# Ledger of designs, part 9: miniprotein binders against p81326

Target 1, 226 residues: p81326
Amino acid sequence: MLHFGGFIMEINHISKILEKEREEYIRNKVEEYLKQGFSKDDAVNKANQSWRTYIGHRIQDVIYNLLKKFLKDSGLKVTTDKALNNRNLPEELDKVKRLIAINYGEYLFLPDADVIVYKVENNDIKIIAIISVKNSFRERRFETTYWKLKLKESPVTSHIKVFLATPDKDNEISYKCPNGKPKKMRIILEYELDGIYFLKEDFEETEKAKHFGKIVEDIIEISKKL

## First folded at step 3 (miniprotein)

Design q11
Fold by ESMFold2-Fast, scan of step 3:
Structure q11 (fold): chain B 226 residues (1-226), chain A 101 residues (1-101)
Amino acid sequence: as target 1 above (226 residues)
Amino acid sequence: GPEEILEEAEKLLEEAKKLIEEARKLAEKGDPESLEKALKLLEKAIELLRKAIELIQKALDQGVPEELREKLEEAFLEAVFLLLEAVILLEEIKEELEKQK
């Protein structure tokens, strides 16, 4: 049997190629924003935000396709928040959307659910996990944690596992401090979330912080308990 | 040198592609003999792709001209996606073989 984790390690090397694409993308976007009348600092900030959005979507697509293919044989289904925003939702996806919604008194909001794993059993839908994909933590660094805490408040959603998947290119949460202690952000995210899956090779694994290749096995094991 | 490494890697990628395509045709037949033959082809393809990735990484580590770096990065990306494709197909075939026992 092949080990899925080894191949995800190789996929993480693609992120090095994307760094070169980043240089060109940022340069072109800065020029574009400067021509629109933005200041130099604003143009640079907007270009960096544009890149983070662009690359984030590409990483989300890769994760979605990998999970869909590897979980199919276990009877698990995968969808995306993008698919749930489609105007003509199939009945099954409409049910998924309703089962991940969070109550704010008079209002219902969806969490930051880039990829959603669920199962259909006896015509009932059970949400297994929500995966939040982050390529950068400069903006909204605790958004995934916030949604995890909100999901825990409802009996409908309290069982849903919330995972973070990230290449962490800037070493924002995979970096180990010289004193051997992780940064505050890493400590908080690991404590509150059900797991962090890194799309990179160089980091120290813990019970909750693992190489992305382990996510498939973990999700399958969780689904058997639900 | 890096140019010779790129040429060798490209040959490995082409050989792996042919093996993966043949494995798909065998998998479509669906009988145990064809499925087991497909597994052997995919195992060979994976071995070739891992070798290609290692060669490309070695070339990139040597510091290469920008034009050659672009080609090596493109070959690396292709090798990684082919490897992923082969692994997914291999797992699908193993599942089908288990169902037929």
Scores: ipSAE 0.000, ipTM 0.112, lowest interface PAE 18.0, mean pLDDT 77
Fold by OpenDDE base, second read of step 4:
Structure q11 (fold): chain B 226 residues (1-226), chain A 101 residues (1-101)
Amino acid sequence: as target 1 above (226 residues)
Amino acid sequence: GPEEILEEAEKLLEEAKKLIEEARKLAEKGDPESLEKALKLLEKAIELLRKAIELIQKALDQGVPEELREKLEEAFLEAVFLLLEAVILLEEIKEELEKQK
């Protein structure tokens, strides 16, 4: 019986190989763009951008599918911000959308929410958690933190847990103080967010920084308190 | 050698792909017998994929020429993603079987 734990250990291997897949992907894309008439520098830049998008979506999809599956038995439901961007939403998703919306006066905007976990009880929806999925932190390093802080400003959304899931390939936030030097990004993200979940083994574990294998249990526990 | 490992891994991947596809088709029927058959196929697929992963990892750990390393790494990624697919489908089928009881 592949216990969730055993399966998740295999996810750790994905992070190690992503680097090599990247090199091949980049090489192939560079060649493609060169054939299209781009300069070498432009080809490399475009290839790198393409890779970031490609790998980001893949990781997000994996995490979404995993959470959707492993939370289903607990009666919890999963959706995405992308699914909520439709004009015609089912009643349930329309309620979800309204319950995660952030007030900017004349406007309501959704936070970045790669994965949204919620429960339905007696036709009432309770939002449990938002999970942001980041493969790398090259851009918008504190975007998830911004959304967490914005969600705290309203009694409607203040209870929503915000988690970050990442393989942290470049070890940007895996350790708080490697070689005696504080990693500002790790410290801030851990402080502001409700949890960081790593899709790897090599990281500094804390109360808030855990292996991704713990996220299902943690979400279920939170859901019972709501 | 590492080349033989790659060949074996690729064979395992192809067999696993076939089993997963057959399992999907059976699962679509939705009857308990088909679902049980699908589970058995997926269990076998998972076994094959795990074996492939282990073989590839062993080869990579021994040090291989760069060209072969790239191929092994590609096969490894494919194996992991297929494994994820198989496990997800396996759990979905288990859930469906439980609902029918």
Scores: ipSAE 0.024, ipTM 0.423, lowest interface PAE 4.0, mean pLDDT 88

Design q12
Fold by OpenDDE base, second read of step 4:
Structure q12 (fold): chain B 226 residues (1-226), chain A 101 residues (1-101)
Amino acid sequence: as target 1 above (226 residues)
Amino acid sequence: GPEEILEEALLLLFEALLLIYEAEELAEKGDPESLEKALKLLEKAIELLRKAIELIQKALDQGVPEELRKKLEEAFKKAEELLEEAKELLEKIKEELEKQK
């Protein structure tokens, strides 16, 4: 198996690799939607939308698996919000779910948490970090920021680090002020979140904006302080 | 458990895929050094894919729920596809290296 560092460097190509599957995927989906009675134009549009969702999930899965693998030796555990949506949760995951829940008075809701990193010590669960994975920022640009702010409002969740991981294919947040023009989204996300991790090389590195290769080390370091 | 095996297998597939991609890029350069590097990457990819196949097969042999079985079978199929791709590319590169000698 590749060294983590080597693998992480290669992950820079994840978007390109996934794009190789696009043509076949789109073709198959278009055919599927045509069989369902959609027009050609509608089928193409739906296929493209499906592809965006598909790629997003693929990236999330990769990041989840990577974090799970590389954090395991540190005694850290990883789960997902999807895993927490089960009615019958193991005790451990039920506790995790409760520890990331946001209070809205009569209701508790979970933040968007593509990946949740936690540790178990003396039968106590400590949530370390939530990682939001975004392939693109076309929709819900500040949703992760919203959840970070909401988590910060409670002493129960205020310690939870919120990270964003993205290939940022469209260079929406790769630079703060490209050509002297501020990228509001980058500036706000970097300010509000605990870190942004890029699955690419071409970005403006800062204290909070790093290559994805740093995320494991950063999480481990955070875990030691909790 | 078998779920963990699936996760590990998928990760191996991804790693292999990345190696294959890098090998393809190197092969496109066409120089002997790049071709030799590409060969090494492909050899690694093939190793990872074989490992993934073995892991998946092990999980399948243990008896798994239908849903998990389906995922494992899909992963197995993907692994085989990538393995063939890697082998084909490997042979092409070997042929090219031989032509340059």
Scores: ipSAE 0.029, ipTM 0.429, lowest interface PAE 4.3, mean pLDDT 89
Fold by ESMFold2-Fast, scan of step 3:
Structure q12 (fold): chain B 226 residues (1-226), chain A 101 residues (1-101)
Amino acid sequence: as target 1 above (226 residues)
Amino acid sequence: GPEEILEEALLLLFEALLLIYEAEELAEKGDPESLEKALKLLEKAIELLRKAIELIQKALDQGVPEELRKKLEEAFKKAEELLEEAKELLEKIKEELEKQK
């Protein structure tokens, strides 16, 4: 539950809005592909594939906008890896980029950090957290874990919290032992990451696996220790 | 019932809130393409907010328990605040687009 100005949102509001967007998006894309001469089956398949790409970016944008708005009053700033890849960066963002970049000998690479939370105190920048947004775990399942492990290797980045945010509609990581069988992906992600935030109501809650509504307060608490 | 109307209104209000946030981000970019996209998002947000206000007013016209009435009034006030914010941002963006013409 996110609280702002006496108005309280429930965690499932995000998932319900995205479901409405999906229905409209697929309908429009099927029509578009049919006009291009594709068969009904091909049009539906292409529309579903297009939605999978679109929804990934859409969820990232929603999370970015929510965090930017809700963290502003706490003096925290939010940016994205897309913003950091711009050729002409403001000095502040250039500093953020350098503070999260990982060294591979002669090369520096950014982690796949969809959303980045930082603070500025007396012209000093401290990175609080990076958030990886995953709509699905069919591909690149442990990419977030890889970046977490790399960040831990440097004293400059070892304090940075790495979070995963996901609607997990297919229940791929919602439970540790569904039907009595351990889910390797959920178990490893929870073990290695600093937290998993679910944009859904039904999941196994633990110390590290929480409803997305908890993320704002958790980030604020972490920032006070830095 | 009034509880279902409140839930529907809250969903519309939250959807409008997300559109306004996205429009604010696009307005900060300031290029014509981003500003035009922001206008369309704000037009949709205004439409959703007006629908939410209408639903809340219909619910308030029914005999509702005190606790539910308070929640409907809070949602109404928030929807009106967001509607004014969206309209104000819409006018600022229109003005900026005219300057860049």
Scores: ipSAE 0.024, ipTM 0.490, lowest interface PAE 6.9, mean pLDDT 82

Design q2
Fold by OpenDDE base, second read of step 4:
Structure q2 (fold): chain B 226 residues (1-226), chain A 101 residues (1-101)
Amino acid sequence: as target 1 above (226 residues)
Amino acid sequence: GPEEILEEAEKLLEEAFKLIIEALKLAYKGDPESLEKALKLLEKAIELLRKAIELIQKALDQGVPEELRKKLEEAFKKAKELLELAEFLLELIKEELEKQK
């Protein structure tokens, strides 16, 4: 049993650790954009946008690697939507891709799936969960909710759990009713999704809103029911 | 006064929120009738939210004490967030209705 205690502490600080690179990253990007002929204001804005994308990917990579490591002993496998975006897929991943695809009539499209958890039993693939990773809620706040709803429309995908993982550094969804006023985003996301997992300690815990440290146990439990 | 405007704005936000939740439930069914009903609810929600935003902006323009200003700004932020949600859902439902045609 990997001592979850030390791991939990690292997860809580992952956003802070990654943010230490921000100043240097922005400085370098601003310089690059200035050399490309952008104004100072445009260069700064573009650098900040680039940082948001960069840090988002880094957090996704960390979460992917963590889940891969901790779910390995349980016999569960993980992949990403990016890994599925290839012409020549191994048979196993090709099956995974087909089992998460959403039907739009003449077209099949994949939901946003930063992490996909599945199991292989007797050469049969069972999709267990999709984890969406969001560093901030500035853009596409309810896109994960849309994908959950779309997955629920098909008997092929209706069983797939959809989780949100976030450090929520700006406290956009950490509390339901801060200062006595409801946070609509928290309430809606918690209602529509199967769970929200926080990479921090300072949040309002509920049945669906938990610390990220609980996600492995929850996924394993779900996998046993499928 | 500005306090009354804030109270009215909060009422509008609450009503809009209820409509959005109902629209989500209907959209979940996915049939054309449910989607059309959801669309109407979202359109009403958007109307209420725009009204709330206008009221809040009017109050902010009058010059208010710092404490009230902060409350109004928070309400404004919430209104904008809900408006974004409602507009997002509206477009998704429209797209789905077009595909079923």
Scores: ipSAE 0.005, ipTM 0.202, lowest interface PAE 11.1, mean pLDDT 86
Fold by ESMFold2-Fast, scan of step 3:
Structure q2 (fold): chain B 226 residues (1-226), chain A 101 residues (1-101)
Amino acid sequence: as target 1 above (226 residues)
Amino acid sequence: GPEEILEEAEKLLEEAFKLIIEALKLAYKGDPESLEKALKLLEKAIELLRKAIELIQKALDQGVPEELRKKLEEAFKKAKELLELAEFLLELIKEELEKQK
């Protein structure tokens, strides 16, 4: 496909870029906390905690920008749940928000849709996929699965593909036991979700668990069927 | 005339597209020789795309029938999108080559 090689190159560079960025970020944050009167140990600990929050947003931003760049030639549009929570929404994004919202009786909630891919047919919007970005599985391990199950319950949203994207640096879901069996969390996520895309170079692929570089071609193929 | 300019621009877009595809295949291989070849292909594609954009812009600046204008605008949009892609890939390849030194 047209975007395949460039996208893979960018994925291969993400780890190194994030590592260099981490070193600079922590150095700067340590300086800030020291100026505030914290001890060296406290400053380092606070900087590391700050980095964990920052990197989550950074990975989401990278994925958003990559998808926006590589999908625009296919007539596909990309937005974020952060954009959908703005007070004044353009009409197009307001319609996207309404098409992805989950009904909880008298309340409506957005799923964990860090990145949303959609297309415009005539004046109507069709949601293609939502992508949940997880840099760690310490918290909310099955949140993406929960939203997938909720989306399946409505004819309006049942067609929406739900993907997980993760660097899985700690091998929390890409690890296989010595007997070759995946961990229980990996089995559940792969079974319930439409795909898992790993932001790492060395990984054994399956039909649903792939290198992140394949997400663009997969989304384009899905959009042709809708 | 403007119709001949559209045909020339479309040929430039097709050639640039083929060069970008070949560059992507070489970039996927990832070795220094392949990356250097990909770099040259992208430089050529960028040159062709800039020429196409210039030709289309000159044609649009002249009076053209509405149907032809629409096709020139679509070609312009495609040329700009391919140029952005080629420039993005060019920077990625330069960065990767620097890393492998």
Scores: ipSAE 0.000, ipTM 0.126, lowest interface PAE 17.7, mean pLDDT 77

Design q3
Fold by OpenDDE base, second read of step 4:
Structure q3 (fold): chain B 226 residues (1-226), chain A 101 residues (1-101)
Amino acid sequence: as target 1 above (226 residues)
Amino acid sequence: GPEEILEEAYKLLLEAWKLIEEARKLAEKGDPESLEKALKLLEKAIELLRKAIELIQKALDQGVPEELRKELELAFKIAELLLEEAKELLEKIKEELEKQK
């Protein structure tokens, strides 16, 4: 279990750790794809894509395990959208699934929810927060914002906090106005979401933009108000 | 038991990290008073980290299941990295204080 401090350190250094792992990973995957008959260029492209997926899952898993561990003492529980993607759910998880569902008229769909934090009180489930984990913003930049807005549209889900957790490796949203130019994406995400939590030290801190190390405290505080 | 030690170690690591981050923010101000405050925070952080390392090492020495061992070893590594970071920041602040003199 990646511990919070270790995770913070790993996260702050995740770029360096990941870079070291990346080179070896890419090398191995390139070799694998070459053996499968791909061209060198295709092998490299596929290896890079595989790495992006791999690292994304690793970060997500780390965040999940971290939140699970650090929220346990507060009596809070965590799950994932993947865990909810089952036909045979335990009663508790089935309730969680229903409580985060978004109404599209004839259909109910789940938001993207890498981590879901909830509490159980007197056999009632209250959803506290959804955390979206993104390594990079190359694709679907405002997807988390979309889900936040959709959750706000229903009195059933309007109370659910939506957080973004990211290392923001490419510094896409780390600063609001780098070089005097406003970064639209940072401004919009910070405005629309309940919080952005950075897995790095080099970022512009605000009331909503914080280091990931504060997320546990913030979630616990929110849980006390629900 | 070893699990309790691990939990305590992580509490120490978290507290140390908070102190380091606060010290970093103070150091960015660059004035002598802020730098001196940062030094004190870092000294406390270093103390906590050393304690964490000792606790983790004690647990490792008791013989633990492989899974727990890996967690302890990770915690140990984190503690060492934080300790190094704290020491480096401490030295930088000392150098800056000397330059202002």
Scores: ipSAE 0.020, ipTM 0.377, lowest interface PAE 4.7, mean pLDDT 87
Fold by ESMFold2-Fast, scan of step 3:
Structure q3 (fold): chain B 226 residues (1-226), chain A 101 residues (1-101)
Amino acid sequence: as target 1 above (226 residues)
Amino acid sequence: GPEEILEEAYKLLLEAWKLIEEARKLAEKGDPESLEKALKLLEKAIELLRKAIELIQKALDQGVPEELRKELELAFKIAELLLEEAKELLEKIKEELEKQK
């Protein structure tokens, strides 16, 4: 049985695993660029630029795989917005897509939901939560908040929990009042969202701002009430 | 099958991790009895980790689906990290015991 202890063990080691992956990625990309005729310095700089793009998708994949693995024994299923954008969906995923879609008059659009957690009961689907994964907040700061507010407008989607997951390495939302100044982005995100889960140790914890290690427990508790 | 091997390997990893954390607490006490107990826990953890690594490698040598391969590779990386942690702690504790003779 892979559960609380196993999940905490993996979360505690994921940072070191990502660091090792970074080192291997950079070495491989430097070799690739050197073969293309770039100088050593240019190859290193290009490899670092490539890593910044790669890590965003890598963190999404890590979160998806961790949640899929550790929620399965609780009868919960996990999918992604990428999976829901396939032209020919299995019936179950087609139902998930229709239950999470937001109405814009004559159009229905999916929220920017990197990871989606749902359950199936007697062939009926209940959407539990969506998780938006953000590696940085330099731009697109309130996208997750926008989707939360839109979901609240419909009785079909108003129960869906909206979470943000982030390593926040630049400390953009890690504290509510760094240097005595209220951080608007952290305060608004915490107020409007159902939770913020940090993939790091150094942050200001509140009732809604927690270490990512608590997300499995929280989702399971929410699912029991639905 | 490979799924059963992954499950068994993961049980070994979790047990080893708990032993390493217990050994860490005992090492903090610093007395000879606690340090000797910590060494025994770490020796057991290293044995469990080596068994887990062997199981994972055998599973990876078989034809496995891509999703299961990714889980096995993650388990392998965790096993290697835990093994490094256990060996480092074991060496520090041995050095401390030598200093106390």
Scores: ipSAE 0.272, ipTM 0.688, lowest interface PAE 3.4, mean pLDDT 86

Design q4
Fold by ESMFold2-Fast, scan of step 3:
Structure q4 (fold): chain B 226 residues (1-226), chain A 101 residues (1-101)
Amino acid sequence: as target 1 above (226 residues)
Amino acid sequence: GPEEILEEAEKLLEEAKKLIEEARKLAEKGDPESLEKALELLLKAIWLLYKAIELIQKALDQGVPEELRKKLEEAFLKAFELLLEAIELLEKIKEELEKQK
């Protein structure tokens, strides 16, 4: 049995691992670029750009593995949109794919669901939540909101919770203006989505905008109501 | 009242139409930065259109004169047409962005 405190401790441990991984990655990449003849400033800039790409994929993998580990004892399963795009799908994942597909007339498309949480009972599959993982808001910042609105249109998918998980290192949606008002992007995302989970400490929690450490208990609670 | 709701919905439709027009111009440029900005504008337009549709439906649920009902239904059809247009453009932009990865 995994406790809520165990999940938070593991998040803290992984945060320390990722920080050391960042230092080592940047150091090695700077050395590589310097050997290629780049200036010190160019080497540092290229290393930081490379890290931003690397950490985006790394954070998705971390979230997937953490949720898989900590939801298992509650009978919940976790998969990814990448797994659902494999040519040879197991029957269970094929069913998951069909249950989250969005109808566009004669076409069916998958939402951008980096991580998908579902349960299996008596060979029936119930989708609990999809989690969009955004390392930055430079690209497709409102796409998650669009997919939430589309999922609400069908009785088959209207129950599916849509969450955003983000470190928000650029403070695009965790920052408040000097007058205490959040930015328009934050207002829209928080209003339309079922929750935002921050992988950072320094922000003000609301009913829907929470520390990532709360996501496991929230998902378990939601699954009990289905 | 329902007339006030219609006026507000019409303002949302006009704002959404302008966002869709700007998104088309950005999509025409075809570079990743322009496509990404177009996507952002279209998502904003779609949100405004859903808001307008919700307002129109609430007004229609009230007992309204036939003349006002016709105007509300016309606004609803216009919102729906703009929504389909925005969704079609959104999907084309998403496909183009995926191809450029």
Scores: ipSAE 0.000, ipTM 0.150, lowest interface PAE 15.5, mean pLDDT 78
Fold by OpenDDE base, second read of step 4:
Order: C-alpha cells, then sequence, then structure tokens
Structure q4 (fold): chain B 226 residues (1-226), chain A 101 residues (1-101)
C-alpha cells in the first residue's frame, strides 16, 4: 500500500501558487498607496484588501474558464453576472438575465452568480446552475445560501441549482465536526445548497460536498433532467 | 526565458495528457493490477502538471509581452484542466480499489 498520502499535491496549489505572487503584489500596492498619500498602516491594509479581491477574481476566472471548456462538448453554455451587467445584451444573455432575476416586489435583482450555466433548446433557455466562487468565508458567509433560498421561492427559478466552489484555504468548511465540534457554517451551507465543490483534497466528502472535479459531471446530469 | 518556459510547460502538458489517457485505458480493465498501475501513471501526470503550473506562473511573474502572456495563460488553463481530470480519475480509481478490499 503505497502511502501516497504525501504526494497528493492538493489543488490547494491554486491558492498557493497565487499566494506566491502575494508578496510582490502587496509590495507594489503598498508603494502605490503610499504615493497616494496613505499612511503605512493604511497602505498595508488596503494592499491586503486589494489582494483578497484580486485573488478572488483570479480564482473565479479560472473556474469560469474551466467550466466553460468542460461543458462546451455537452452543449451547455456558461456566462457570468458581470457579463449580464451590460446595458446592451445579446438576446440570449438578456433572456438568461431575466430567468435568474429575483423578485422583490417593485424590483428585480440578480443573485450573486459568479458562473451561470444554461442550455439553449429550441430557442428556449433553461438555467441549470449558478456557481458561487468563494476563496474565503471571512465576509458574507451565508450570502450564497440567501440567494439559493430566494431562488427557491419562485417557480421560475426554483429548479436552478446553486453550487459553491471554494479552495477553502482557511479550512472554514472543509470538515463538519473537526475535533468533535460541529462547524455550523459547513453544516448550514451543505444543507441549504445543492452542492459544495472543493478545490482541494483535504476535506470531508459527503453526498453534497465533493471535489471540484465532479462538478462538470453533476451539472451535465442535472441538465439531462431538465 | 519565458518562451523556453512555455515550451517546457507544453511538453509537460503533452506528457501528462498521454499518461492520463493511458491511465484511463488501464482503469477500464477494472482489475486491481491495472487500477494500481493507472494510479501510478496519474500520480506522475499530476506531478508533471504541477511542475508545468509552477513554471508558467514563474514566467508570468517575470512580466512578459502580451502575446506570450496569452499563450502562458492558455497553457496555465490547460494544465489545470488536465489536473482536474487526473484528480477526478484518481479518486474514482481509489474508490474502486477500496471496494475491492
Amino acid sequence: as target 1 above (226 residues)
Amino acid sequence: GPEEILEEAEKLLEEAKKLIEEARKLAEKGDPESLEKALELLLKAIWLLYKAIELIQKALDQGVPEELRKKLEEAFLKAFELLLEAIELLEKIKEELEKQK
């Protein structure tokens, strides 16, 4: 039994690889903010905040591109909430936007949808899944859950699967009961969402909590049922 | 230089891709020996892919012309795609091996 335990190079390396850039990025941003007249402490804080945003976007972009590529052969399409924020949308994307909108009475708002997976059949659009990408859960821990619940309230959107994709760098939701103590966040997210997909190996696998590598298959399977 | 890194990364990707495909074929046989061999190939592929990713990242960090940057980014994405594929297959093989014990 080759104890291959050590060589499972964890996809945790996306975060780790991106983190190699952190020192240089932070240094450059600190210098930038100092030039703008911020104090050293403020510059460092702002640089760290900028880094969190930057790395989050990078991970999101990677996930988006991966899903787009892997789902292409299945005939599924992928877009983002950012793409939907344009005033002049192609007809297809305008339809997608309308089909994910949440009703607040007088207003329609879009859920946070880092990645949107949909199919086009006979000129009709069916939304399959929304994937929220989270690098860390320091802020807005249950935001994705909120959107899932809101989508579930309407017969128009109730079928839309909501997934969370995360490297969970800080092991905030990787295990349900580390050291015998229940992690509320993991339990709640797993209960409320349709799935959690980890970009790492070190996590507690369940029916809903899987490695990110399984997300494509799961989406395709869902698509076949719609 | 960054161009040489790209070339090396692409070679690593091709080798990894070959190993993954061989592993798939072996895994389809389903016998323990084939599964173990498939596992070995996948681990090697994963190692190559991580090496490629590290090389690409290093090149990107040095600052490169836009054209080369795009190629490096494409290679980067391809490496991760293959990595995810390899990991998924690895997990399936591990599960199958566990069922056979």
Scores: ipSAE 0.014, ipTM 0.312, lowest interface PAE 8.4, mean pLDDT 85

